# VH-VL binders against Protein-tyrosine-phosphatase MKP1 (MKP1), part 4

Target 1, 143 residues: Protein-tyrosine-phosphatase MKP1 (MKP1), of Arabidopsis thaliana (Mouse-ear cress) (q9c5s1r149to291)
Amino acid sequence: ECSKVADHIYVGGDAVAKDKSILKNNGITHILNCVGFICPEYFKSDFCYRSLWLQDSPSEDITSILYDVFDYFEDVREQSGRIFVHCCQGVSRSTSLVIAYLMWREGQSFDDAFQYVKSARGIADPNMGFACQLLQCQKRVHA

## First folded at step 14 (VH-VL)

Design q4 (from p1 with heavy chain A32S A59Y)
Fold by ESMFold2 at other seeds, look of step 15:
Structure q4 (fold): chain C 143 residues (1-143), chain A 121 residues (1-121), chain B 107 residues (1-107)
Amino acid sequence: as target 1 above (143 residues)
Amino acid sequence: EVQLVESGGGLVQPGRSLRLSCTASGFTFSRSWMDWVRQAPGKGLEWVAEIRSSKESYYTYYAESVKGRFTISRDDSKSIVYLQMNSLRTEDTALYYCARLFYNEWYMDVWGKGTTVTVSS
Amino acid sequence: DIQMTQSPSSVSASVGDRVTITCRASQSVSSYLNWYQQKPGKAPKLLIYYASNLQSGVPSRFSGSGSGTDFTLTISSLQPEDFASYFCQQGYSTPLTFGGGTKVEME
């Protein structure tokens, strides 16, 4: 499922990431691959890729990369592009980054941003460590 | 005024090399993707090569017909894109255009006037 | 590679005529289909992008339609400056490929 979360943000898993037709039909221009050690850049010449190497572990630190991710999302938005953010299943890693972005961009609490993402993608479920990290950085993201 | 100006074309023998240049002005060159497209006499358009911006690590792509023989490069400080054409063949004879690519919908909105390359003995 | 087939290869027309040019892709290109005009001795000029969007500064007599494999460029009332060659181009997959062109010439 390629889930539209915002005008420029789409979320999904590896099944969508390797389906060029779905990506092109949704007007995707950029791909943020959260799992670079697992998933390759399937269509490197047809999209703009950026890969991260995140594990779905409570001990994985996502806060250190958040502003680089926000910068990338904003660059896509300013260019009128559409970014597809994915991990393996589109449940934890990719949705956590999108939740964090909505917290920063829209000034939403973690709970509000999470509910917003979950209404667009019902399986969204950040792991406990990611959820804790986003709650802890809520004031920093809103600053 | 947005402008692209190609140069470096000429008459060469098969097996020799040429280097084409395309000078850009009137837009932010360093953020733009740049393509070369050629048109053989009396024929249609053929995409040749593309170089992405620094944000995309200057990654390059080539048509199969020129891969291994042509090299696209750029100098953002001079706003120039180059096409190094080695091991030229008669079928490389064409008018060579540089163009700015808009990657959201993959169209070329700015074209130069082209520079002619003739490969014959 | 995605093959683009244009028809007709040429058309003779008079000022005021409606001209229709078709472009067929060897596989679906979604809406990633662009149209260019090329006058003799000149570089191509973008007319239509993403199947149907009119480029800024292009007269409204030009329109594009279609999706998937079949696309059409229409000139609703031909003007003297419209005698030129027209090319379609797919942007769905690299390598980018062009149709063979359609020459619109004075009858």
Scores: ipSAE 0.552, ipTM 0.860, lowest interface PAE 2.6, mean pLDDT 92
Fold by ESMFold2, look of step 15:
Structure q4 (fold): chain C 143 residues (1-143), chain A 121 residues (1-121), chain B 107 residues (1-107)
Amino acid sequence: as target 1 above (143 residues)
Amino acid sequence: EVQLVESGGGLVQPGRSLRLSCTASGFTFSRSWMDWVRQAPGKGLEWVAEIRSSKESYYTYYAESVKGRFTISRDDSKSIVYLQMNSLRTEDTALYYCARLFYNEWYMDVWGKGTTVTVSS
Amino acid sequence: DIQMTQSPSSVSASVGDRVTITCRASQSVSSYLNWYQQKPGKAPKLLIYYASNLQSGVPSRFSGSGSGTDFTLTISSLQPEDFASYFCQQGYSTPLTFGGGTKVEME
């Protein structure tokens, strides 16, 4: 399923990432592929791709890339684009990045941003390491 | 004033090469995607090639009819898009337009006047 | 590749007439359908993008409609400067493809 979380942010898994019709019908212009090891850039000529190499592991460090991701989301918003953020299942990696962005952009706590994302995508469930990292970083990521 | 000006067209024999240039002005060239579209005499429009911005790693894409023979490139410091056309065929005879592509809805909102390429023996 | 079939290939009309041009895609292009005007010896000029949005500076007598596979361009009251060729173009999938054109001529 392709879950709309914000006007410019959509989240999902590999099944949506492979489906050009769903992506185009949602007006997707950019794709953030969190799992470059596993998923290729399926439609390179039809979208703007950026790939990350994240493992769904509590030990994976996502804080080091957050401000680059925030800048990218803001570039998409400024261009009136729509970004599809995905991992394999659209549960942990992709949702963690979107939660972090809402914390930064909207000044939300981790819990409030997580609840917001979960209301749009019920299976959202950052792994314990990602959740801990975002809790630790919330003072530093608030705008 | 937003403007695109093509140059480098001419008469050339089959199998030879030619390089087209497109000079841009009046907009942020470095953030724009640029396309080439051609129109054979008395025919419709055919998309040829596209080059993306530096943020998209300057990725290039080609129509199947020109893949392997044509190379699109850009010089952001000069605001120029190039089309290197190798192994030219009579079927490549056309008026070549440079265009700015708006990728949200995939339309071309700015076009040059075009430069004519004639490939004949 | 997505084939764009445009009809009619030409139409004879008088100033003040309502002119309708159709464009059919070989598969759904959602709303990724654009319209261009081309006068002899000139480059194409964008009129309509994303099926129905009027480009800045284009007169309101031009309108576009449709989605999926079937699209129309309408000129509500033809003016002397509207005698030209009109092309549709799909933006759904590369390669981008154009219709064969419709020439609007003075009768």
Scores: ipSAE 0.507, ipTM 0.844, lowest interface PAE 2.8, mean pLDDT 91

## First folded at step 15 (VH-VL)

Design s1 (from q1 with heavy chain S54K A59Y)
Fold by ESMFold2, look of step 15:
Structure s1 (fold): chain C 143 residues (1-143), chain A 121 residues (1-121), chain B 107 residues (1-107)
Amino acid sequence: as target 1 above (143 residues)
Amino acid sequence: EVQLVESGGGLVQPGRSLRLSCTASGFTFSRSWMDWVRQAPGKGLEWVAEIRNKKESYYTYYAESVKGRFTISRDDSKSIVYLQMNSLRTEDTALYYCARLFYNEWYMDVWGKGTTVTVSS
Amino acid sequence: DIQMTQSPSSVSASVGDRVTITCRASQSVSSYLNWYQQKPGKAPKLLIYYASNLQSGVPSRFSGSGSGTDFTLTISSLQPEDFASYFCQQGYSTPLTFGGGTKVEME
């Protein structure tokens, strides 16, 4: 399922990532692939890709890449594009990055951003480590 | 004024090479994607090649009919896009347009007037 | 590759006429369908993008409609400057492909 979280941000799993018709029907221009070691860039010539190499593990550090991800989301927003953010299932890794972005961009608490994403994508469930990392960086991300 | 001006067309024999240039002005060339489109006499438009901007690592893409023979490139400091055409064939005879591509909806919002390439013995 | 079929290939019309041009894709292109005008010896000019959005500076007598496989460009009241060729182009999948064109000429 391709879940619209914001005007320029969509979230999902690999099933959507490999379905060009779903991506095009949602007006996707950019794809952030959180699992570059598993999922290829399926439609290189038809979209703008960026790949990350995240494990769905509580020990995986996502805070080190957040500002690069925010810059990418902002580049897409400023160009009136739409970004599809995905991992394998669209549950933990991709939703965690989007939650972090909403915390940063909208000034939301972790809990408010998480509830917002969950209302758009009911299976959103960051792993404990990602949740803890986002809670810990809440002061730092709110800029 | 946003403008694209092609040059470098001419008459060449099959198997020879030719390089087209497209000079851009009036917009931020370095952030734009640039395409070549050709139109054979009395025929429709055919997409030929595309080069993305620096943020997209200058990736290039080609129509199957020209892949391996044509090379698109750009010089952002001069605001020029090039099309190097090797191993030319008579079916490459066309008016070649340079165009700026807007990738959100994949349309070409700025076109040059074209430069003519004739491949004939 | 997605083939684009335009009809008619030519239409003879007078100033003030309503002109309708159709474009059909060999498979769904969603709304990724663009329209261009080309006058003899001149550069193509974008009219409509994403099926129905009017490009800046294009008169409101031009309109586009359709989604999926069937698309229409309409000129509600033809003006002297509208005698030209018109091309559709799909932006759904690479390679980008164009219709064969429709020449609108003076009756």
Scores: ipSAE 0.643, ipTM 0.875, lowest interface PAE 1.9, mean pLDDT 92
Fold by ESMFold2, fold request of step 18:
Structure s1 (fold): chain C 143 residues (1-143), chain A 121 residues (1-121), chain B 107 residues (1-107)
Amino acid sequence: as target 1 above (143 residues)
Amino acid sequence: EVQLVESGGGLVQPGRSLRLSCTASGFTFSRSWMDWVRQAPGKGLEWVAEIRNKKESYYTYYAESVKGRFTISRDDSKSIVYLQMNSLRTEDTALYYCARLFYNEWYMDVWGKGTTVTVSS
Amino acid sequence: DIQMTQSPSSVSASVGDRVTITCRASQSVSSYLNWYQQKPGKAPKLLIYYASNLQSGVPSRFSGSGSGTDFTLTISSLQPEDFASYFCQQGYSTPLTFGGGTKVEME
């Protein structure tokens, strides 16, 4: 399933990432691949790709890369593009980055941003380490 | 006024090399993607090559008919895109256009006047 | 590679005529289809992008329709400046490919 979270942000798993027709039918222009060591850039000549190498582990530190990811999401918004953010299943890694972005961009609490993403994608479920990290950096992200 | 002006075309023998230039003005060249498209005499249009902007690491892509022989490049400080054409064949004879690509819908909204390349013994 | 087939290859028409040009893709291109006009000795000019969007400065007598594999460019009332060649181009998949063109000639 390709889940629309915002006008410029879509979330999903590898099944969507490898299906050009779903991506093109949703007007996707950019792809953020959270799992570069697992999933290739399937259609490199047809989209703008960025790859990250995140593990779905509570010990994975996502806060160190958040502002780079926010800059990339803002670049896509400014270009009137649509970004597809994915990991393997579209459950933890990709949704955690989108939750963090909504916290920063819209000034939402972690809980509000999570519920917003969950309403768009019911299987969204950041691992406890990612959730803890985002809760702990909530004031920093809002500042 | 947005303009693209190609130059560097001419008559060359098969196996020789030629470098085309395309000078851009009137828009933010460094943020744009640039393509080359050619049109053989009395024939249709064929996409040749594309170079992306700096944010896309200047990635390049080529039609299979020219891959390994042609190299697209750019100089953002001069607002110029180049097409280096090596090992030219008679089949490369065409009018070569430089175009600005809008990647959201993959159309070319600005085209140059073209420069003619003739490959003949 | 996605093949684009245009029909007809040429048409003879008079000022005021309705002209219809079709373009068929060898596989679905969604709405990623663009139309260009090319006058003799000049570069192509974008008319329609993303199947049906009229480019700025293009007269409203030009319209585009279709999605998937079958697309149409229509000139509702041909004007003297419309005698030219017209090309479709798919933007769905690299390599970008063009139709063979349709030449609209004076009768």
Scores: ipSAE 0.639, ipTM 0.873, lowest interface PAE 1.9, mean pLDDT 92
Fold by ESMFold2 at other seeds, look of step 15:
Structure s1 (fold): chain C 143 residues (1-143), chain A 121 residues (1-121), chain B 107 residues (1-107)
Amino acid sequence: as target 1 above (143 residues)
Amino acid sequence: EVQLVESGGGLVQPGRSLRLSCTASGFTFSRSWMDWVRQAPGKGLEWVAEIRNKKESYYTYYAESVKGRFTISRDDSKSIVYLQMNSLRTEDTALYYCARLFYNEWYMDVWGKGTTVTVSS
Amino acid sequence: DIQMTQSPSSVSASVGDRVTITCRASQSVSSYLNWYQQKPGKAPKLLIYYASNLQSGVPSRFSGSGSGTDFTLTISSLQPEDFASYFCQQGYSTPLTFGGGTKVEME
């Protein structure tokens, strides 16, 4: 399913990523593929793609890329675009990046941002490493 | 004033080559996506090719009828889009327009006046 | 590829008439449907984008409606400058495709 989290942000898994009708019906203009070595850019001629190469591992460092991701989300918002953020199942990697963005943009705590994303996408479940990293970065992201 | 001006059309024999140019002015050309659309005499419009901007890595896309024969390119320093047409066929005879594409809704909001290509033996 | 079918192929009308042109897609194009006007010897001019949005500088007598497969362009009160051909174009999937056109001509 394609979960709307914010006016410009949608989240899902590979099943949505390879379904052009769902993407177009939701007005998607940009696709952030968190798993570039696993999932291809299925409709490169019909969307704007950016790929990341994240493992769903507690040892994967997402904090080093967060501000680049925030900048990209803001670029899409400023262009009146809609971004679909995905990993394989739309559970950990993609939702972690969206949670971090809400913490930064909205000034939300990790817990509040996580509950907000989870209310939009019930299977959202960042791995423990990502959750710990976002909790540790909470002060810096809010500043 | 936003303008697109095509040039380079003419009469050529089948199998020969021709290069069209489209000069842009009055807008930020380097950030725009650019398309070629053609219209055969008495016929409808046919999308031909597209080139994206630098942020999108200058990717190019082509209609199946011209793939492998036509090459779209651009020179951002001169604000020019090119269409290199090789191995021309009589069915390529048309008025060729360049157009600026707005990619959020995939429409062409600025068109040139066109340049005529006639492929005849 | 998505085929776009326009009807009627031509319509004879008088100044002041309400003119309706339809466009049907071979599959759903959501709201990715644009309308262009083309006068003889001139380039196409964008009128409506994303099914119903009026392009800047286009008179308010033009309107668009529809979603999915069936779309309509309406001219509420035809003016002398509106005698032209009108084309729809889908923006849902590459390759972009155009309807065959509808010629609006003076009765």
Scores: ipSAE 0.585, ipTM 0.859, lowest interface PAE 2.1, mean pLDDT 92
Fold by ESMFold2, fold request of step 18:
Structure s1 (fold): chain C 143 residues (1-143), chain A 121 residues (1-121), chain B 107 residues (1-107)
Amino acid sequence: as target 1 above (143 residues)
Amino acid sequence: EVQLVESGGGLVQPGRSLRLSCTASGFTFSRSWMDWVRQAPGKGLEWVAEIRNKKESYYTYYAESVKGRFTISRDDSKSIVYLQMNSLRTEDTALYYCARLFYNEWYMDVWGKGTTVTVSS
Amino acid sequence: DIQMTQSPSSVSASVGDRVTITCRASQSVSSYLNWYQQKPGKAPKLLIYYASNLQSGVPSRFSGSGSGTDFTLTISSLQPEDFASYFCQQGYSTPLTFGGGTKVEME
């Protein structure tokens, strides 16, 4: 399923990422592929792609890329675009980046941002390493 | 004022080459996607090629009818997009338009007046 | 490739008439359907984007409707400057494709 989390942010898994009709019907303009090693850019000529190379592992460091991701989300919002953020299942990697963005953009705690994303996408479940990283940096991850 | 001005058209024999230029002014060219669209005499419009901006790594895409023969390129410092047309055929005869593409809804909001390419023996 | 079928090929009309032009896609293009006006010897000019959005500077007598496969451009009260050819274009899938055009002529 393609889950709308914010006016410009949608989240899902590979099943949505490879379905052009779902993407186009939701007005998607940009695709952030969190798993560039695994999932190809299925419709490269029809969307703007950005790929990241994240493992769904507690040892994967996501904090080093957060501000680049925030800048990209803001670029899409400022252009009135809609970004689809995905990993394989739309559970851990993609949702972690969106949670971090809400912490930064809206000044929310990790718990509040996580609950917000969870309400839009019930299967959202960052791995414990990502959750710990976002908890540790929440005082520094604000706009 | 936003303008696109094409040049470089002319009469050429089949098998020869020609390079079209499109000079842009009045907008931030380096952030824009640029397309070529052609219109054969008395015919409809045919999309030919596209080049994306620097943020999109200058990716290029082509219609199957021209793939391998035409090359789109750009020079952001001069605000020019080019169409190198090799191995020209009589069916390439058309008025060639340069257009700015808005990729959110995939429409062309700015067009040049076009430059005529005639391929005839 | 998505084929765009436009009808009619031409229409004769008078100033003040309501003119309707239709465009049918060979498969759903969602709302990714744009309309252009082209006068002889001139470049196309964007009128409507994303099925129904009026481009800035285009008179409000132009409107677009439809989604999926069937789309309509309407000119509510034809003006002398509206005698031109009109083209639809789908933006759903590359390659971008255009309808064959509709020439609106003075009766």
Scores: ipSAE 0.647, ipTM 0.880, lowest interface PAE 1.8, mean pLDDT 92
Fold by ESMFold2, look of step 17:
Structure s1 (fold): chain C 143 residues (1-143), chain A 121 residues (1-121), chain B 107 residues (1-107)
Amino acid sequence: as target 1 above (143 residues)
Amino acid sequence: EVQLVESGGGLVQPGRSLRLSCTASGFTFSRSWMDWVRQAPGKGLEWVAEIRNKKESYYTYYAESVKGRFTISRDDSKSIVYLQMNSLRTEDTALYYCARLFYNEWYMDVWGKGTTVTVSS
Amino acid sequence: DIQMTQSPSSVSASVGDRVTITCRASQSVSSYLNWYQQKPGKAPKLLIYYASNLQSGVPSRFSGSGSGTDFTLTISSLQPEDFASYFCQQGYSTPLTFGGGTKVEME
């Protein structure tokens, strides 16, 4: 399932990432592949790709890349593009980055941003380490 | 004011090489994706090649009919896109256009006037 | 590759006529369908993008419609400057492909 979280942000798993029809029908222009060593860039000539190499592990550090990810989301929004953010199942890695973005962009707490993402994608469930990292940095994550 | 001007066309024998240039002005060339499209005499349009901007790592893509023979490149400091055409064939005879691609909806909103390439023995 | 079939290949028309040109894709292209005008000896000029959006500076007598596989370009009242060839182009999948063109000529 391809979940629309914001006007320019869509979230899903590998099943959507490999389906050009779903991506194009949703007007996707950019793809953020959180799992570059697992999933290839399936349609490289038809979209703009950015790949990250995140493990779905409580010990994986996502904090160090957040501002690069925020800049990318903002660049897409400013160009009137639509970004599809994915991992394998669209549950932890991709949703964690989108939650962090909403915390930064909207000034939301982790809990509020998480509920917003979860209302759009009910299976959203950051792993304990990602949730802990975002909770710990929510006072420092500002637009 | 937004303008693309192609040059470098001419008459060449099969198997020879030719380099086309396209000079851009009036827009931020370095942020644009650039394409070559050709039109054989009295025929329709055929997409040839594309080069993306620096943010997209200057990735290049080619029509199968020219892959391995043609190379697209760019010089952002001079606002020029090039098409190096090697191993030319008579079926490469066409008017070659340079175009600016808008990738959100994949349309070409700015075209040059074209440069003619004639390949004959 | 996605094949684009235009019809008719030519049409004879008079100033003031309503002209409709169709474009069919071999598979769905969603709304990624663009229309160009080309006058003899000139470069193509974008008219319509994303099926129905009118490019800036294009007269409102031009309109586009359709989605999926079937698209139309309509000129509501043909003007003397509209005698030209018209091409559709899909932007759904690389390689980008064009229809064979429709020549609109004076009766």
Scores: ipSAE 0.653, ipTM 0.884, lowest interface PAE 1.9, mean pLDDT 92

